# VH-VL binders against p61151, part 11

Target 1, 198 residues: p61151
Amino acid sequence: MKKFARFIGIDDGYFVRNVHKKTKLIGAITKHTILDGVLSREITIDGDDVSEKIIDMIKNSNHYYQIRGIILYGITFAGFNIADVELIYKNLGLPIIIVMERPPKDIFYKAIEKYKPNGIELIKKAGPIYKTKTPFGYTYYQVYGIDKDTASNIINNLAIVSKIPEPARVAHMIARGVTKGDSSKPRAGGDSNPGPAG

## First folded at step 6 (VH-VL; framework fv_reozalimab_arm2)

Design r49
Fold by ESMFold2-Fast, scan of step 6:
Structure r49 (fold): chain C 198 residues (1-198), chain A 124 residues (1-124), chain B 110 residues (1-110)
Amino acid sequence: as target 1 above (198 residues)
Amino acid sequence: QVQLVQSGAEVKKPGSSVKVSCKASGGTFSSYAISWVRQAPGQGLEWMGGIIPIFGTANYAQKFQGRVTITADKSTSTAYMELSSLRSEDTAVYYCAREGDYEYGSGYYGMDVWGQGTTVTVSS
Amino acid sequence: QSVLTQPPSASGTPGQRVTISCSGSSSNIGSNTVNWYQQLPGTAPKLLIYRNNQRPSGVPDRFSGSKSGTSASLAISGLQSEDEADYYCAAWDDSLSGVVFGGGIKLTVL
């Protein structure tokens, strides 16, 4: 855990399935909690391209060599476009922390297991779900290429205004702002990305 | 009220293919599982496969692997089942049925709405 | 052949209690919930019981389901002539990665 280390938070933008085919993928690079850079790509709604786009986005960044870790806002993006943390780790050499506001519902796992067999294997690669208590409540998380205690310390060091660590929180705000036109809290039923990201 | 409406009866020759449609109305389509179930005359129910449209990839029963293709078009709320290399034993009523809503965790976790069925007759 | 085993036929008289069995294995009924479907002649199947013992809206409380180990049962109390139909059990099968049905039972109300 380094106080001023750079992390990249990653989240997806707003979308409506019957209207949009793609949405934004945003990477927010922070030095501790201060925004230092923003990266963007597009990903396919309910597609299979998020891992490739994460790798491409980071690897071609001028700041790749300065980034110490990746914080994913959930393991699913643009619906059920599922990140392959093993593939991302092998290509970038960066530890990955997946953060969630709450644990995924059992039904999402069952749906993926039954109708997206390769998807459940991707989720299982992320390993068990842990929780850590922040001043703002419990953050649920998974780790790849880093131990759970170090990840817990990173989350707590970066959770300064909410239980979601700043790189991921900022990525979420930017992603919503550029796709929906407003980064504010979604209304019930107004956002088409309810799970299994938590 | 949610309803599934299927395309009309088909008469096909052996070796041809058939594509049956299932259009959903009244409610969410994309996050429900849509299954295809067939029933030969005087026989029981047989699951062929299913798709959750938002996943874009279907799961097929082993018996039909390589011969069945299940797809969904989210823009028209329509699911399709195409069966190739037809044989006389493929003569059956083909049903679509919905299950879920898996994304929101609501509804029954059983096939609660069924299409009216499509009769496919394979004859020479 | 069907993966889940049901008797091919059963009969009862009005007012009687009838129980329909469904036998499976650890990969299906033993690990997953059981659903029951009713099929009246010439119609599509209807969901009768879901998640072992739950009734959809509109299904009379005369119908109940249960599951024990690798077997499930559908009970129909106060049997009525309208209950004459084919009944199917169904469950997800982990080893086959798909839905499996029982062979179906023809229930005759005498």
Scores: ipSAE 0.228, ipTM 0.640, lowest interface PAE 4.1, mean pLDDT 88

Design r50
Fold by ESMFold2-Fast, scan of step 6:
Structure r50 (fold): chain C 198 residues (1-198), chain A 123 residues (1-123), chain B 110 residues (1-110)
Amino acid sequence: as target 1 above (198 residues)
Amino acid sequence: QVQLVQSGAEVKKPGSSVKVSCKASGGTFSSYAISWVRQAPGQGLEWMGGIIPIFGTANYAQKFQGRVTITADKSTSTAYMELSSLRSEDTAVYYCAREGDYEYGSYYGMDVWGQGTTVTVSS
Amino acid sequence: QSVLTQPPSASGTPGQRVTISCSGSSSNIGSNTVNWYQQLPGTAPKLLIYSNNQRPSGVPDRFSGSKSGTSASLAISGLQSEDEADYYCAAWDDSLSGVVFGGGIKLTVL
């Protein structure tokens, strides 16, 4: 009935490869579905610093003690900057749910294996991809430090205007708004996550 | 269908650098995996590295790390291979080849090849 | 020299079956698919076989590939004079994180 858990949704901002070296990382903290706080850091495009920046952003915030879980909008940020869910969990003690609009194609993982060798091990840590049916369609997800059925319930309780749970949806909108100047879904060619995973 | 067209022959002095271009036409360039393969006179094929343009990330064969740079310009649908500190042993035909189209999920090995660029290193 | 091992030459007569071998290790052929390339004199290589045994459109079915353990082979049935060329095997190598080629074999049609 009356459960108002706080979650932080995390996504990256707009960028153009070969123009930008860094982009914004946004954390949107919600009390259930209502925005309660916003955190920001910068991350390196195709870099290896997103895990460190997520940990630093959350751990040094006044919100840390109230957050019950992390919702990542995909596992890849600013291109191939891949979140290490095990490292994040060990440092923060917070369960992680990774959400995606559609499952990534096998060929995308093969590309990471060939052109970012360390990245495939980070993806393996996130485990299998599950799906859950919301009123807005299927949301694809992975879990770390939480069981898949509890995560499915959290996603459905937080998917109130789209199939993406509100903390992650709001983080995406803010990240886009502060980096591109437009928070709506972009026209082709402007997205930070070019693969189907984000 | 996809076609790869390379820049013309080059004659270079030892210690200089060469930059070979490979322009793609027909189909989506940015999601291709483009490999660079060389062949010295009378010798076999040797992989130098490859790139997927949308990632901006290149992977290099160990032998060429520190000397080769592979880049791509999505606006002109052109891949580049730059080899520095040239030696006489770098005299070869240099090929670009499409390894796959990762956006469309097609992978056929190196199914489309450029015509080759002859690079001669002599003093 | 080359990471994958192929004999330097092979020969056959028209109509004969010829088999071209390619030997590797667990990090390349043992864990990844093998591709075969044909190179006629003065031309760029042409993809002949991919994913161990698949033919691209336009490659006749007299060409076939197979893989067993750390080795692969290309079979050419009904050998024809236009098959005279260099043949290369290739595979991804997990330990080198790159594509590796065989040394190539010169096939002469007598």
Scores: ipSAE 0.041, ipTM 0.554, lowest interface PAE 6.2, mean pLDDT 86

Design r51
Fold by ESMFold2-Fast, scan of step 6:
Structure r51 (fold): chain C 198 residues (1-198), chain A 125 residues (1-125), chain B 110 residues (1-110)
Amino acid sequence: as target 1 above (198 residues)
Amino acid sequence: QVQLVQSGAEVKKPGSSVKVSCKASGGTFSSYAISWVRQAPGQGLEWMGGIIPIFGTANYAQKFQGRVTITADKSTSTAYMELSSLRSEDTAVYYCAREGDYEYGSGSYYGMDVWGQGTTVTVSS
Amino acid sequence: QSVLTQPPSASGTPGQRVTISCSGSSSNIGSNTVNWYQQLPGTAPKLLIYSNNQRPSGVPDRFSGSKSGTSASLAISGLQSEDEADYYCAAWDDSLSGVVFGGGIKLTVL
């Protein structure tokens, strides 16, 4: 892909189960690594609406025709709201790269097979998990509508401050900032991190 | 520390139904598998089924399919087990237990590491 | 009848090493991890070993688990009087699509 191609990174916002029913879905559009646009929707915590919201968010934006690919920060959003990469690809015609810091554990797949049968089929559509070495460590990834070597090159060209490519990293920061009020990491604390002073 | 607190003992007539609750406190609920395990007097442990609340669907042991319904209410962090068409051989202590955290990317399997105190169900005429 | 087979009873003296067996088939122990539970009289079961050989925090290192083929074993070294309890093995069964337990073994510390 060309150096200045536009990508959209997608991630979900902060939420607390049993308190919130919905959280933000953020799309961050970058021209190479430079932020060029932001899109927003709401998705249901542990729901089944993320694929429809991704499609709606991109298709109805003025950015749609400029975007060359989608980078998902994981395949699950707002808990277990699982992206259907085939449905997204069919509706938008854009290749999809799923990036993650670590692969899911085998027990997670077994749990979905036992308790969420339709969910495992969505995960299987994303195909095998690959890894690529960046200056910041290994990024794990899956591909749909694009070959793994091209995806590896895109990840490495967009990983400039962390092993997560910029569109997805920026989407994560914005999503956290607008839902939690601060995108910064918590202060370092001890094992028995105490609550507020009383 | 996470604690599972179950509803109180029940005495039921044959043919009736019983619904036992299991409320989680002090920790994570939604992404854990919650299993229901029973133990008849002087007998061993028998798995009835389980649910991961965020998936919304339960898995049942074949022996209990059609008679057991397991549900969860994420807003109250409470799991339920309802057993219908009760017989004298359903007299048992019924336990809920959490199994592991199945959150994507961060999940860990620990076996049934936290158990409720048990609910005694007696089926008698 | 239990799907996993355990002896009904075992005994030992303080300080002794005791091994508790659990036998299954290819659809359960042969394909899935084994957990072990301890049950003191009148109490709920307690997780003692998970994933064949892992100990939860708070479980003494005297307790260890192992698995070979379609069988599993729980070993208790330096047996103590407080170890007198019922012990259950458990595993997922692919054919039954559920958790199966052993019949349990009553361990007596003489």
Scores: ipSAE 0.017, ipTM 0.544, lowest interface PAE 6.1, mean pLDDT 86

Design r52
Fold by ESMFold2-Fast, scan of step 6:
Structure r52 (fold): chain C 198 residues (1-198), chain A 125 residues (1-125), chain B 110 residues (1-110)
Amino acid sequence: as target 1 above (198 residues)
Amino acid sequence: QVQLVQSGAEVKKPGSSVKVSCKASGGTFSSYAISWVRQAPGQGLEWMGGIIPIFGTANYAQKFQGRVTITADKSTSTAYMELSSLRSEDTAVYYCAREGDYSEYGSGYYGMDVWGQGTTVTVSS
Amino acid sequence: QSVLTQPPSASGTPGQRVTISCSGSSSNIGSNTVNWYQQLPGTAPKLLIYSNNQRPSGVPDRFSGSKSGTSASLAISGLQSEDEADYYCAAWDDSLSGVVFGGGIKLTVL
């Protein structure tokens, strides 16, 4: 990967079902690991609009012409609002890498298969889940419009403070900060960094 | 502790429709599947369909497609099953049942771990 | 008729081990987990076993489940009089896109 390539990381904001109908969608553009821009839209909790909102957010940005790829923090947003990576790729011409701390549980896929028609088709379009070892542990990932080895190199080049590549990590922090008022991670189970030791 | 409470018994004429309610209390509603299962007198259990309230769309057994409509109102924690074009062979006890937490953070598939008390529907002229 | 096949009846005496079978196909038991339900007369069914072999809290350890290929079994060891009930197996069926039940078995404790 080139030293000054720009990537956009995408994640959703904090929400509570039964309280909120929508949450923020944040795009964080980085030049390598340095924040260069922030984009935002709103998406519907458990809705079907995230693909449209990703496309609209990027395509109408002055940053579009310089972005080299999209890094999604998972394939589901605001609950069960599922990204259509094929539609996003066809509209933007940008390769997509989906990153996860852990692969989703089997029961999650079965729920979508049974109760959200066409949802499992969207997930299957993202293809198989791979893993790559960073200094901070294994990052799980899927690819669309880019080969897995190039994606692995991009992830490793951008994983500087956690196993989540910086564009996606920064998008997560901003999304949580502007919706909840605090960007800090919960201490429960899956956090790769335990709380302060001293 | 979660409990499912169903609406009362119904007596219906052939060709009419019946709508049975199932209200959840004391626990999580939105990320669990709610199934509808019927049992004709002296017969076995028959699955009609189910819904996960957060998805808002239902899945139906092929036998009942076109006749059954399953809905959920997450604001009142209530699921509904409406069966149309009733015939005498639709006489049965109708149950709602809660099935596993299907969210990505859920505890897994529990089977139908909480059942309503049943609603008797009698179809006769 | 029922998609999953169970015998219509079985009997045992207190203290005996009884096994209840459930037979399906590759689209249901062969590809998905099996649940077992107990139904006492005049009551709603109760979940007895989920995910092939897991017990909900409050179900005695004398109840166990197993699955092999396209078949499943419920075993009741140390049979008690309160175990007299109807028992149903159930699984998701990929071809039908729905839950399917066995025909049920009436277990009599003699």
Scores: ipSAE 0.115, ipTM 0.633, lowest interface PAE 5.7, mean pLDDT 86

Design r53
Fold by ESMFold2-Fast, scan of step 6:
Structure r53 (fold): chain C 198 residues (1-198), chain A 126 residues (1-126), chain B 110 residues (1-110)
Amino acid sequence: as target 1 above (198 residues)
Amino acid sequence: QVQLVQSGAEVKKPGSSVKVSCKASGGTFSSYAISWVRQAPGQGLEWMGGIIPIFGTANYAQKFQGRVTITADKSTSTAYMELSSLRSEDTAVYYCAREGDYSEYGSGSYYGMDVWGQGTTVTVSS
Amino acid sequence: QSVLTQPPSASGTPGQRVTISCSGSSSNIGSNTVNWYQQLPGTAPKLLIYSNNQRPSGVPDRFSGSKSGTSASLAISGLQSEDEADYYCAAWDDSLSGVVFGGGIKLTVL
């Protein structure tokens, strides 16, 4: 664990299904908790292009040689555009930590197994979900190319404002901020329906 | 609340294809699991397959693989089931039904098939 | 042949408790939840029970579900004439990668 190493946090922007076809992918590079750079690409809502866009974004950056690891805010982006952590690791040589506020529900895994078999393969590559206790509560996480204890230390070292480590938290803020202006309409809440009809 | 409205009855010749539509109204569409279930006259229910449009992949019952195609058009909130190489044994009422909502990563609500279309009668004449 | 086994028919009188059985295997009922559907003549099926024992809004509490091992049961207490219908169990089957239905049971209210 290096206290002042650079990490890139990655998250997706605001979108409304049936309004948008694409949203922004933001990479926020921090030196410890201080923002040092921002990278941007576009990704397809519910598409299959996020892995290639993450690779392209980082590999073509002047920051690539300084980055020591990738922190993904979840394994899915722009809905169900699922990151292939093995492909990302193979192309960039950087360890990956996936962070979440809570683990996925069993119902969600069963749905992906039934209706998105290639998605289960990608999620399987990310391995088991661990948790670590921060001053702000439990952060759930997965690792690729790094051990879980080292990742736990990195998360705790970078969780200074919330339970989400700063590179990912900042990426989230920037992504949401720069995409809200792309729509003349307030967020509609996507495609949700909260319960049975009868 | 959601309603599913299906296309009208069809009469087809053996060897042809039929495409049945199922339009959702009264709510969002693309995050729902939509199944297709058929019932031959006087017979039981038979699952053909389903789709969650935002996952982009349909799942098909083994018996129908190679003959059935399930698709969704998010812009019109419509699911489709196309069955090819029809024979008289395909004469049935075809239903679409909603199973659950998977709009959020890591979440989901499973209801069983709680909302059904009215059914589309397909008659394959010989 | 149906993957899940149900008796073809059952009967009861008003006020009686009737139980409808559904038998499967480890790949379906043994590892997945069971749903139950009611079908009145000339109508689409209606969901009665999901996730083994949960009722949708609007289904009376006299309908209940249970599951044990590779078998499931639908119980109808206080049987009423309008309960005369076909009843189907259903579950996901891991080996077939799809939903399987029971053959259905015709319930006659005498």
Scores: ipSAE 0.471, ipTM 0.750, lowest interface PAE 2.6, mean pLDDT 88

Design r54
Fold by ESMFold2-Fast, scan of step 6:
Structure r54 (fold): chain C 198 residues (1-198), chain A 123 residues (1-123), chain B 110 residues (1-110)
Amino acid sequence: as target 1 above (198 residues)
Amino acid sequence: QVQLVQSGAEVKKPGSSVKVSCKASGGTFSSYAISWVRQAPGQGLEWMGGIIPIFGTANYAQKFQGRVTITADKSTSTAYMELSSLRSEDTAVYYCAREGYEYGSGYYGMDVWGQGTTVTVSS
Amino acid sequence: QSVLTQPPSASGTPGQRVTISCSGSSSNIGSNTVNWYQQLPGTAPKLLIYSNNQRPSGVPDRFSGSKSGTSASLAISGLQSEDEADYYCAAWDDSLSGVVFGGGIKLTVL
């Protein structure tokens, strides 16, 4: 149980296909649940650059050596730009927890198999999907470089106002706010980034 | 309001190649892929392959192994299907179709179709 | 030649209910969702049903879909003369890594 450890939550910003080429990638560093720093990069919509941008963002940060782990808000960013958790771990030496509001549907995996075959290899590296009960409901998660029980404990220690742990939740709010102008506004229809909730 | 507009009819000799275009126009579309489907006279629908233009990633049906190439030009919103080593059996109407998929909304199937391009292979 | 099996023809009279079957295997219908397409003579196909049982906007509720095991069905209630068309089922096939179609069924409204 590590209540004062620093974690970085990562999510992507709002975008519309056929309008935008890139969107923001936001890293929110928290000490427990208190925001301690914000990092940003740009990633390509439906591109292949999110892993390199995560590595570059963290490795070139003054916070790198204080960060104890990475919390990804899903494994896909800016559409089907898919994080390679093995490559990220190899380059940074930091454990990775992928969090989701619900497990992805079968058709999501079929779409990736069909049109982005390299993506299936990347998703398989993240391993099985687990769930943990928070006061706000079930959080679904995957782990790389850390055991599932330790990750469950981290999620529950950081799930303060929703079932999504605070570093990832704050990253989502900042990413949406700086790209859309309103972090809380619900969306209906069109391409947007509601996170990997399926 | 997405519309797919295909190139005009072609008459080809056996052994030649044909390249059919499919231009997307209209409003923003929530599509991850463009598929190519053909239909020989009086016959059923046959999937040839598809491409996600943003990725440039194409997937092909085994029957067309080594003969079909599907490409996309993102700057003109145009997908292409090129079929080589044409035979009389390749005489068909060739359709492009948008495969609708949105993460969270699910798979929509082929919801928008081009008007079709007739390709006749004759000596 | 088709991977999914449909009857070659069916008929009905106006106002009746007809059902169109589609049979596959564990690698296609058994593992993936089924779509249905309607093709009127001389036209491109139109998406009629997606995700086993969902209707696109503009498709009347007298059209419905269902899936059980490795088979799927399209039901047309209150048959109308304008329903005379070819109908195709389709699904992704895991073994072939591609979309497969049924052979199509010619529906005649008597």
Scores: ipSAE 0.007, ipTM 0.503, lowest interface PAE 10.2, mean pLDDT 84

Design r55
Fold by ESMFold2-Fast, scan of step 6:
Structure r55 (fold): chain C 198 residues (1-198), chain A 124 residues (1-124), chain B 110 residues (1-110)
Amino acid sequence: as target 1 above (198 residues)
Amino acid sequence: QVQLVQSGAEVKKPGSSVKVSCKASGGTFSSYAISWVRQAPGQGLEWMGGIIPIFDTANYAQKFQGRVTITADKSTSTAYMELSSLRSEDTAVYYCAREGDYEYGEGYYGMDVWGQGTTVTVSS
Amino acid sequence: QSVLTQPPSASGTPGQRVTISCSGSSSNIGSDTVNWYQQLPGTAPKLLIYSNNQRPSGVPDRFSGSKSGTSASLAISGLQSEDEADYYCAAWDDSLSGVVFGGGIKLTVL
């Protein structure tokens, strides 16, 4: 891919279901690995508004014309608020890479299949899960509007501190910092939604 | 430590509706599946439907579609089952039961905690 | 009546090994896991086995489950008087989009 292309990484903030109704959605724009901008919106915990908020956040930004692709830290946000990658792609014209630290647990997909049937169709749109080996271990990923090999190259080019590419890693760090007051990662079975993507 | 406590027994006339409550205490509620299961006198268990409160969408057994409504109120940790157009064949004990923590992947993926049951008698 | 088939009754004596069967189809037991529930007289059901063969904390290890093809079995070794109860198998059914139960079996400890 291009030496200094801009990507936006997207992740959600810290939340506790019986305390919060909404959490932050953070977009971190990087020029290669250097932070160049930050965008924010609010999304509903376990709602259905994340796709609309991603589109609104990017489309109304002065950065939109410079962004070359979107890196989502998972396909689920604020619990089970599921991104519609087809809708996002059609509205923004930007390729999407979904990155995960580990493959999703079967139990989460069983829950969606049994009790949220419209949600399973959104997950199916994201297609197969691939993996790529970085110096920091395997990154699992899905693609929409871009081929898997180009996406693998982008991930490896942007994975400089961990196996998660820098736009998504920085988005995660900012989202936790502004919502929890500390960017430290959640523990196993921790305070935020550990979902299929973490 | 979690308990499910159901509302008290009801006697209803044919054609009326009944709404049974199920309140969770001593644990998490919103990311668990809550099922409603009934048992007619001397008969077996019959699943009516279930809800994971965070999805706010219920799934119903085909036999009860159009006649049962399952809802949940996360603020009070209470699930409800409303059955309309009651017939004498609806006389049964109605149970609520929970399954698994789908958010954290914890707990048992079977109905591990049950309410005490609510007897509903349909008579004229 | 029920989608899953169980014998209506069984009996055993203390110390005996008893096996309870549950028969289904490709849309239920053949495609998803089986749970087993124990119902003592006058009480709500209790989860005895989940995910085919897993035992919740507090359930004695003399209870075990297995699944093969479209059938499942619950085995009770060292049968005790307090095991006298109704036993139900249950599974998700893909074609019905819901949980289905067996008809239940009344186990008598003689």
Scores: ipSAE 0.456, ipTM 0.748, lowest interface PAE 2.7, mean pLDDT 89

Design r56
Fold by ESMFold2-Fast, scan of step 6:
Structure r56 (fold): chain C 198 residues (1-198), chain A 124 residues (1-124), chain B 110 residues (1-110)
Amino acid sequence: as target 1 above (198 residues)
Amino acid sequence: QVQLVQSGAEVKKPGSSVKVSCKASGGTFSYYAISWVRQAPGQGLEWMGGIIPIFGTANYAQKFQGRVTITADKSTSTAYMELSSLRSEDTAVYYCAREGDYEYGEGYYGMDVWGQGTTVTVSS
Amino acid sequence: QSVLTQPPSASGTPGQRVTISCSGSSSNIGSDTVNWYQQLPGTAPKLLIYSNNQRPSGVPDRFSGSKSGTSASLAISGLQSEDEADYYCAAWDDSLSGVVFGGGIKLTVL
């Protein structure tokens, strides 16, 4: 793998249900671990627009042709707004790695399975959940358009201060900072993202 | 404290439709599953379907697919169950019940708050 | 016919321990958690046990649940006259994509 390859990490911003209708979607482009650019869009809380917003954000940027892959911080955004990794891959031609700090709780998957038509199929398109041992603990991940071993190497190469690779970690910090006013980790139970992989 | 309050008793003719309401007060409405469960006189419980209001689409038990429609109005915190092509065997008490806490993936897989029930009698 | 199987009736005396069984298959009890509901005469059901063995706030610790393979049990210790009720087990069924109930058991306190 190219040490100085560019990746875009993607995460959603802070939101409070019944207060907000939309939140920010942030793309953080890094050259290895160094921030090289930031992209933003808005997405609908519990909506169905995150895939199209990811595509629009990347495809229309000056960074598109430099990016070698996409790292999603979870597969769900702004609650139950689920990324369609197949649609994203078909439109951008970029491999996708979904990273998670913990394996998702079964109850989130059951909510989607029982009550969100086609939602569970979007999650299943991302394939099985793997894990890789970093110096900071296990990172859980899924892949689309790239093999799991190459993805594991990319994760480990970019996990420099935590088990979450830098493009995704930086995207999370920026998204939180611009929407909440503070990028620090919330106290236990304070995050409003209930998604199965976020 | 969360409470579910249902509409009043109905007497219907065979072949007609009935629409029962279930109004939630206290707590978050939009991110909980609202299930409909019926009970014929002297019989057991039968799940008809459910909805998480924010998703806007319902899941139906196979037996009722095509005859039941479950909807929710987030602005009034009210869920509805409409059953069409009524038959005498549809005579039952119809309950709405809340399940889960799907905003945070917490709470119970079980139905922890129930409405008082709505009696629907189908006779000619 | 109910998808989950329960005996139609059971009885006990005050102070006794009574166990109520519920039998299912790999697609329901074998794959997911079991809930138990108590229904007093003329009232709506009440959630008694969720996630196989957990009690909601306000449910006495006399009530306990367990699950083994495709079967589940509800135990009532120190039986009281107010425990006379119908009891239902319930589980999600993966094959039916829905909630399934047992036929219910009428518990009589003698």
Scores: ipSAE 0.203, ipTM 0.656, lowest interface PAE 4.5, mean pLDDT 87

